# Designs tried in a protein design chat: VH-VL binders against o04291r164to392. Part 42

Target 1, 229 residues: o04291r164to392
Amino acid sequence: DANNPAGLLSIAEEALAEFLSKATGTAVDWVQMIGMKPGPDSIGIVAISRNCSGIAARACGLVSLEPMKVAEILKDRPSWLRDCRSVDTLSVIPAGNGGTIELIYTQMYAPTTLAAARDFWTLRYSTCLEDGSYVVCERSLTSATGGPTGPPSSNFVRAEMKPSGFLIRPCDGGGSILHIVDHVDLDAWSVPEVMRPLYESSKILAQKMTVAALRHVRQIAQETSGEVQ
Below, E stands for the ipSAE of ESMFold2; O stands for the ipSAE of OpenDDE; V2 stands for 0.75 times the mean of E and O plus 0.25 times the DockQ between their complexes.

## First folded at step 19 (VH-VL; framework fv_regdanvimab)

Design U04 (at its last look DockQ between E and O 0.80; V2 from the best seeds 0.00; counts 0 for: pae E 2.1 > 2)
Fold by ESMFold2, look of step 19:
Structure U04 (fold): chain C 229 residues (1-229), chain A 121 residues (1-121), chain B 110 residues (1-110)
Amino acid sequence: as target 1 above (229 residues)
Amino acid sequence: QITLKESGPTLVKPTQTLTLTCSFSGFSLSYPGMSVGWIRQPPGKALEWLALIDWDDDKYYSTSLKTRLTISKDTSKNQVVLTMTNMDPVDTATYYCARIYSDYYDWFDPWGQGTTVTVSS
Amino acid sequence: ELVLTQPPSVSAAPGQKVTISCSGSSSNIGKNYVSWYQQLPGTAPKLLIYDNKKRPSGIPDRFSGSKSGTSATLGITGLQTGDEADYYCGTWDYSLDAVVFGGGTELTVL
């Protein structure tokens, strides 16, 4: 029973716990990203991983949108992630606590002709926390995790997403504090040495995904707020 | 195998501009994640970092020397060029270029053999 | 007034152990990782240690590194006469937006 809802919820809860330990703690050895200085136009705080398995990036910033709206925007990866070719939600399962579990197939463009494009087969779990925060976390499903087998990857290299996602905390005066973690293993060793940094650099990951996501939400928040004084 | 080699004048007069070229092979600045930096060492003294340039053309300079330094690259030639203005006898040193293979700019490998520049009238 | 401080010299007999310290601040060693370099007389520096404690291929395990707080340490055991060299620590400083090196330590094997 590969589609057992109790088994999928167990995977989802483990992913949530691991994601939160990265987003708000020291589960990853975070180092400040070079070139990200505080200032009046700063988008937030950005950090990148050092000496972890795979590569990871984290960002934290303020956005003037409610948590559910932020989650809605960020779940639509093709709208903000340049390298995202497609996102297919193959299954949606209610979690029984008001949360939802999604089984997602994602295809990416390759940044070079020297290596095959990557794809992902993931579980995405969305839920509210007791303090009113909204969480969306995601991780790959593999033979080691259990869960249903994904689509074949005949023209792609199957990459791994380690527990990743976003934590969106409401602010008392309106708006939200957005925490983002991206943690992936793109199988860099299958790539010619000259191109490996595209697949193993935490700074490139931050620039292409983590910062891009935060910037996108902040841009939409500006468009929604459109006031002139 | 990765190699770097420094070239330029070995003797420069005070007030002149020094131009040094780092020619490298075995890697490229056309690809993300690569950087090249310049370090100098006056005779009998410590290493002093001067500048670096990244694949995406980000540049960083020594705080004390930044008004005198310019770094640039020609990715098609696998070259990085350092220009240092208003040379003075205290700038007499061996100048090295080195690859920085890290998102953090905190370690250098490999280094060139160095070129010695003397600043004298 | 160097950003990273090292002892100017250390010495020991062949076969013994030495340690070389590198003292920095919260804007450099406290926030980032440390590298170490060996410079034999008349040669360019060579990387010995990166990421505080990792050795590149070809560096024997008698060279070791560690970091605690805002300080780092290079350890060398089983000293050989070929280890006579200058040793430098290096890292990135986030307040200066610059690479910083220590002043160097001259190792003498007596």
Scores: ipSAE 0.515, ipTM 0.793, lowest interface PAE 2.1, mean pLDDT 89
Fold by OpenDDE, look of step 19:
Structure U04 (fold): chain C 229 residues (1-229), chain A 121 residues (1-121), chain B 110 residues (1-110)
Amino acid sequence: as target 1 above (229 residues)
Amino acid sequence: QITLKESGPTLVKPTQTLTLTCSFSGFSLSYPGMSVGWIRQPPGKALEWLALIDWDDDKYYSTSLKTRLTISKDTSKNQVVLTMTNMDPVDTATYYCARIYSDYYDWFDPWGQGTTVTVSS
Amino acid sequence: ELVLTQPPSVSAAPGQKVTISCSGSSSNIGKNYVSWYQQLPGTAPKLLIYDNKKRPSGIPDRFSGSKSGTSATLGITGLQTGDEADYYCGTWDYSLDAVVFGGGTELTVL
């Protein structure tokens, strides 16, 4: 409920804690994604999960941009996420601790014509941590947690975003270490069986979303610096 | 029901090229997450992985045999083909194809019955 | 030469429990899930365990799997004569970018 800032903050803080435990911890059983080799020429370290609700992917990489710039770039999902149809910020709420809470409605394109497109109703929390890191975390809201009380759009299936987001840590000498976690439940059981792999593959999630984000921000960084990576 | 069946010559001469075909039913390599791999087993010896191909046309080969192996798929025919060049008697083995449905390529299920290939003059 | 190491043979009497070890490294078992296969004489391998400890449909609960660190273990309780077979562990090796199998273990039921 947008009229309950304290409640939203509590949800935001919980989301943050859970996200951080995924980003740098083992709250999710992460396994290195095959085909994404770590090394100097790699995009970064990419891992996916098999033992979680829904599908999940994470990536870690270096970016030659300051944390706030990275956050701004990544918050603009339509600019780098191919399957993102629209992002609407319905509300912006100061968290009182320097952070910002946003209530966001996101529409995605369907990966197949055989299934309805997915949408998200989420709370996004942006804040600076004590160590100078900048965090943007996001999770779905339900009617019980302040989400919409009406039926979902007739043309969309409501998907769930588990605590996901970006952890952007400043590096000595400039730039940032970027941790990305994408954790979603796309309701795979609602699609035809033959298409379920599109909705239950963490690898696909990693390729389409997680790695896409990292590549995009690195591309912007490269364009800004004029350097060839 | 998912089934795989290996086909090809059962006798190959040294230096010749072996071409094996895996025909499968019950699944398609057009489905995301699906893969097919080849494994061989010399008589009385251990399993040896050869290659795999996935729905996204990613290919992986055994390091020791990479220069001799080529794997390809025909999604429309539900077939995967493995070619192995410069065959030698040491390559005499039962050759299996098997399905992988994993993001990690960590398990095979089910397996074909296998086809025995003898390399001899 | 083998990336995964198994004992060449194990044996036990009917009704007893046996364990088969599979030792790997940080680039394979340490990073990925382990699968086990049963190969009866003259037949193709059959998936016995996947994801370290999960059983496919039709596999009895007498078969169990576990993983710790860079090693995996297959357990068979209530040993039956029909369990006499070769057993292989397998996983992905990230260093080699390859599927790797153990050398196999011959199980004899005494």
Scores: ipSAE 0.664, ipTM 0.873, lowest interface PAE 1.0, mean pLDDT 93
ESMFold2 (binder alone), look of step 19: mean pLDDT 93; pTM 0.948

Design U05 (at its last look DockQ between E and O 0.62; V2 from the best seeds 0.00; counts 0 for: pae E 3.0 > 2)
Fold by ESMFold2, look of step 19:
Structure U05 (fold): chain C 229 residues (1-229), chain A 121 residues (1-121), chain B 110 residues (1-110)
Amino acid sequence: as target 1 above (229 residues)
Amino acid sequence: QITLKESGPTLVKPTQTLTLTCSFSGFSLTYPGMAVGWIRQPPGKALEWLALIDWDDDKYYSTSLKTRLTISKDTSKNQVVLTMTNMDPVDTATYYCARIYSDYFDWFDPWGQGTTVTVSS
Amino acid sequence: ELVLTQPPSVSAAPGQKVTISCSGSSSNIGKNYVSWYQQLPGTAPKLLIYDNNKRPSGIPDRFSGSKSGTSATLGITGLQTGDEADYYCGTWDYSLDAVVFGGGTELTVL
């Protein structure tokens, strides 16, 4: 049974473990991103992958919103990811322990007319950890992972999201520490050489996705600090 | 095929400003991930990096020469321009431009053929 | 002084192997990958190795590169008279926000 809930939870727990090893450890060879400078307007610490399968980026920063609000904002991918065309949640499955599993189809705009746009078929797992942290992690479902097959990818190239997501730790005194990992394989070899950096550069991934997400949350936090309740 | 060619004066006098142009083909600085750098080599001496400018208009300069260097690009002409003020005879060198295709600015390929600039009275 | 240190010269007979070292620090080679360049007399430098150990198209596999800690090594086997050149290592230095090159190594084929 491709739709069995125990099988989906097993995929979700593996994705969580892999995501955490990247977010807080050295499972990816992280290198400081050139062009990101510390300072009063600094969003946090940003790193990019070197010599890994696919491309990856990581960011860690402080946000003045509580963990559930941060998760709510970041789950709404079209609101912050400019290249995101659509996000369709096709299934929502309770995981027990208060967690949820979502099966998600995402379409992206192509940044060039020379290559087909990418789409993703993913499992997204949201849960609270034992230490009070909140996690939203995500990975592609493929024939190798198991689980339901996704929608047909007519007019799209099916890309792979490797275990990625958000780790949101509550801070004493309010706010959160937000860790972001994006890890994808966009099939850069199917793209003409002159445009290939759009699909294989960890720095471009960081600028368009990882940093954009962190900036978006911080901007909302700043705007809401002046609201009257 | 990617090519770069340096052009500018081959002789300047001390205190003058040197302006060099790198003209290139086969790529554009409107493309993400592309950058162009300048490197010089005094006769019989080691390579010395001077500056680079990337597709996103970020600019980096040699620490020791930073106050004398300005780099800019003209993407419509596929050109990068380097100016170096207050030239001195020790600045006599072959000046190269080269493409950088890396998030990490750690390798150059290809290089131009170079242009020799002599600083003399 | 130079940020990256190379031996000023190396030599060996045709057919033999040579290695050229490049010694740096935690702010450059320790954090980043190394490139190597061959400069034949009177010519522009040519990329020989990138990303520590990768060869561009057209570079024979008798050229190799490696990195350990804050040092990098270029290896040349099957030495030929046409390999007589100056060899430079290069990388980015995160402390200086600059590209750095070694001082160069003159290879003589005896």
Scores: ipSAE 0.396, ipTM 0.746, lowest interface PAE 3.0, mean pLDDT 89
Fold by OpenDDE, look of step 19:
Structure U05 (fold): chain C 229 residues (1-229), chain A 121 residues (1-121), chain B 110 residues (1-110)
Amino acid sequence: as target 1 above (229 residues)
Amino acid sequence: QITLKESGPTLVKPTQTLTLTCSFSGFSLTYPGMAVGWIRQPPGKALEWLALIDWDDDKYYSTSLKTRLTISKDTSKNQVVLTMTNMDPVDTATYYCARIYSDYFDWFDPWGQGTTVTVSS
Amino acid sequence: ELVLTQPPSVSAAPGQKVTISCSGSSSNIGKNYVSWYQQLPGTAPKLLIYDNNKRPSGIPDRFSGSKSGTSATLGITGLQTGDEADYYCGTWDYSLDAVVFGGGTELTVL
């Protein structure tokens, strides 16, 4: 309930903990994505998961931008996520610990005309960690946790976002280490069988969303610094 | 039912180019996550992976044979073609094509029945 | 030469249990899932185990797979004469950017 800040904070903290366990831990069974080798010419380390609910991908890479700038860039999903139709922030709630909770409604484009587009109703939590890292994590809200009982539009199928987000650590030499986790359940079973692969492939998620985010941030960094990467 | 079938010459002369076609049904390489690979097995020897191509047209080759191999797909025909140049008697083997439906390329299922290729003058 | 190492042969009497090992490295078994294949004499390989320990439809529960570290193991209980075959492990090697197979294990039922 948007009128229960304490409850929302509790959800936010749980989301944060779970996200962190995915970002740098093994809460999800991560396997390196084929075709994207780590190295000096790579954009970073990309992994996907097979053994989780829904689909999941994570990436880690260096970015020559400060953590807050990285966060600002990534929070603007429509600017870098092709399949993002719209993002509406319905509420902004200051957390007592210096963080910020946002209630967000997101609409996505459908990857095929044969299926309804997906939307998300999520809580996004932004906060600084003790080590100086900046975190933006996000998860879906259900009716039990204060989310709406149904989609605002009948043209969308409500998808679920598991704890996902960005962990941005400052580097000693400048810039940041960026950890990205995308974990979603797109309700593949509601889609015709022939189209289900579009909704149940972590590789596709990694390519369209996770890696896209990292590339976009790096591109902005390059444009800002004038350096060729 | 998913099926794969290998076709091509069963006899090739040394230095010639082998062209094998894998015709499949029950799935499509337009489906994300789908891939088709080629594996060969010399008589009495172990399986040897040659190449694979996935739905995204990504191609992978055995390092030792990369310069001799070319893999391609015709999605409209549900076919994958493998070419191997400069054939040698040592390349005599049964050649299999098989499906992969995994983001990790960790398994093949099902397999074609295989086609035996003999390289001899 | 071989990226994955298997024992060349194993044998046991009917009804007994056998295990076949597959040893790899951090760039293959250590990073990805392992599959196992059964190849009966004169036939194409058949998927026996995928994702370390999962059985495709039609594979009896006598067959099991496990993975630990950089090694995988195929277990066969209640050995039958029809199990006499060659068995191969396989996975993806991230260093070679290639599918790799073991050298195969010949199982003889005594």
Scores: ipSAE 0.610, ipTM 0.854, lowest interface PAE 1.1, mean pLDDT 93
ESMFold2 (binder alone), look of step 19: mean pLDDT 92; pTM 0.946

Design U06 (at its last look DockQ between E and O 0.87; V2 from the best seeds 0.00; counts 0 for: pae E 2.4 > 2)
Fold by ESMFold2, look of step 19:
Structure U06 (fold): chain C 229 residues (1-229), chain A 121 residues (1-121), chain B 110 residues (1-110)
Amino acid sequence: as target 1 above (229 residues)
Amino acid sequence: QITLKESGPTLVKPTQTLTLTCSFSGFSLSYPGMAVGWIRQPPGKALEWLALIDWDDDKYYSTSLKTRLTISKDTSKNQVVLTMTNMDPVDTATYYCARIYSDYFDWFDPWGQGTTVTVSS
Amino acid sequence: ELVLTQPPSVSAAPGQKVTISCSGSSSNIGKNYVSWYQQLPGTAPKLLIYDNNKRPSGIPDRFSGSKSGTSATLGITGLQTGDEADYYCGTWDYYLDAVVFGGGTELTVL
């Protein structure tokens, strides 16, 4: 059964395990992104994938907000992801362990008029880990994963999100350590060769999505404290 | 096919400014993911990287020569220009330009044929 | 003091195997992939190996590459007289924000 809540939880927990192996481990061959130097003044540590299926980016940084607030901000993709046109939550299912499962249809703007915009059909799973961390992870639902089929993609190219998400750990003394992984396959082969780097570059993915998310949360944190810059 | 060709003066006097142009075809710096770099090789010596510029107009320079180098691009003409000030006889070398994949900057292909610049009194 | 060090020269007879080492640090080879170049006398360098161990089209299988830790190795089997050249390793150094090349290795086929 595609709509079986136990089946969806199984997909969600497998996605969580894969996401964590990328966020805190070496499941992806990570290379430090050029132009993002680590240091006390940096926003965090940023890495990009090399020689993997699709493209991926990872970031880790400190944010002066509680974990639940960070999660709330980042789940609202249109507020920080410039290319996000719309997010439509079609189903919300309690996971039974205090977590939630969402079935989400996302439409993106195209970066060029020469290629069709991408859309995504995903399962998003939010839960609290045993160590007190909050996690929000997400992956595409496909025939291979199981689960319900999504809306038709008549005017869009259906892209694939591989297990991705946010791991948000509370810090001693307040604030959070935020880990972000974005891992996608944007179907670059459906795009003219000259435009393919827009859809195949892990650096471009990091700049547009992973780093953008971290910057957005840090900016809100500074504004909440009365700080600017 | 992708080709690059270096052009500029072959003889320069000490203290003068050298301007080299890399003209290329088969790719463009308006395309994401592309970059062009400059490398020199003094006679009988090793390769020395000088500078690069990517499609996003990020620029990187050799640490020891940074104060003497300026790199720029004219995307509409498929050209990258390197300017090196205060030339000295030690700067006598063959100067190459080469294409780089911009995400990682760790390999060059293809290379131009090079242009030899002699600095003499 | 070079950022990447290579032996200045190596030699072997036709048909034999040679290896050329390239030693770096955690800020370059330890964090990034390595490329190798062949420079025949009087010519521009030519890409021989990229991404540590991949060969561009037209490079024969007898050229190979590997990386371990902060060191990389170029291997050439079935050595031919036409392989006499200088060989360079290269990569990006994240501390210097710069491309770095090794000092070069002159291969002689005797």
Scores: ipSAE 0.454, ipTM 0.764, lowest interface PAE 2.4, mean pLDDT 89
Fold by OpenDDE, look of step 19:
Structure U06 (fold): chain C 229 residues (1-229), chain A 121 residues (1-121), chain B 110 residues (1-110)
Amino acid sequence: as target 1 above (229 residues)
Amino acid sequence: QITLKESGPTLVKPTQTLTLTCSFSGFSLSYPGMAVGWIRQPPGKALEWLALIDWDDDKYYSTSLKTRLTISKDTSKNQVVLTMTNMDPVDTATYYCARIYSDYFDWFDPWGQGTTVTVSS
Amino acid sequence: ELVLTQPPSVSAAPGQKVTISCSGSSSNIGKNYVSWYQQLPGTAPKLLIYDNNKRPSGIPDRFSGSKSGTSATLGITGLQTGDEADYYCGTWDYYLDAVVFGGGTELTVL
């Protein structure tokens, strides 16, 4: 409910806490993704989830950009997320603590013609932490928590975004350490059985979304600095 | 029901190339997350992983045997083929193919019955 | 030579409990989930435990798995004569980029 800023802030803070516990903690059982070995030539450390609701992926890498620039780049999902059809910011609410709450509607393309496309209704919270890190976290809202009260679009299936986002920490000497968490429930049971693997694979999520984000921001960084990362 | 069956020669001469085919049903390598692996077991010895191929055509090989192994899939036929060059009597073993349905390649289920390959002159 | 280490053999009387250890390293058991396989004499291996402690359909609850650090353990309670078999642990090694198995443990029911 956009008319309840205090309530939205509470949700935002809860989302932030949960996100942070995933980004740098073990709130999710993370296992390193096969084929993504860490090293000097690697894009970063990529892990995928086990034993969680939905599917989840995590990535960590260095980026030669300042935290705010990284955030700006990553907030523009259509620019780097192939399956992102549209992002609409319906409301922007100052959180009163220097942070910003955004109510966002996102439409995704379907990975197959045999299933309806997924959409999200989410709260995005952006804030600076005490240690100088910048965080952008996002989670789905329901009607009970301030989500839309109208009927869903007949062309989409409402998916759920668990607390997800970006943790961007400044590095000494310049640049940032970027932590990405993507955690979604795409309602795999609503699709034909043969297609469910497309909706229940954390590896696919990591490849299509998490790693894509990291690659994109690194590409922008290289273009900006002229350096090869 | 998911089934896998190994086929190929049961007798190979030294230095020859072994070609084994894994024919499977009940699943497809066109489905994300699916993979098929090969494991062998010499008589009275432990299991030894050889190779695997997944739905995305990613291939992994045992480090010690990598130069001798080639794995490929024909999704339309539901087959995976393993070739092993320069066979030696030490390669005498029962060869299994098995399914992996995991993003982590951490388990095999089910297994084929296995085919025994003897390398002898 | 073997990446995962198992005891060569274990034995117990019917009705007793046995445990089989599987010792690995930070690049395999330390990073991934462990699976266990039962191989009855003259047969193909059968998945017994996956994801450290989960049982596939049809596997009795007498079989259990656990993992701690870089080691895993298979437990068998209420030992039966039909449990006499070879048992193998397995997982993925991220350093080798390979599936790795233990050396196997021969379980004898006395």
Scores: ipSAE 0.456, ipTM 0.782, lowest interface PAE 1.2, mean pLDDT 93
ESMFold2 (binder alone), look of step 19: mean pLDDT 92; pTM 0.945

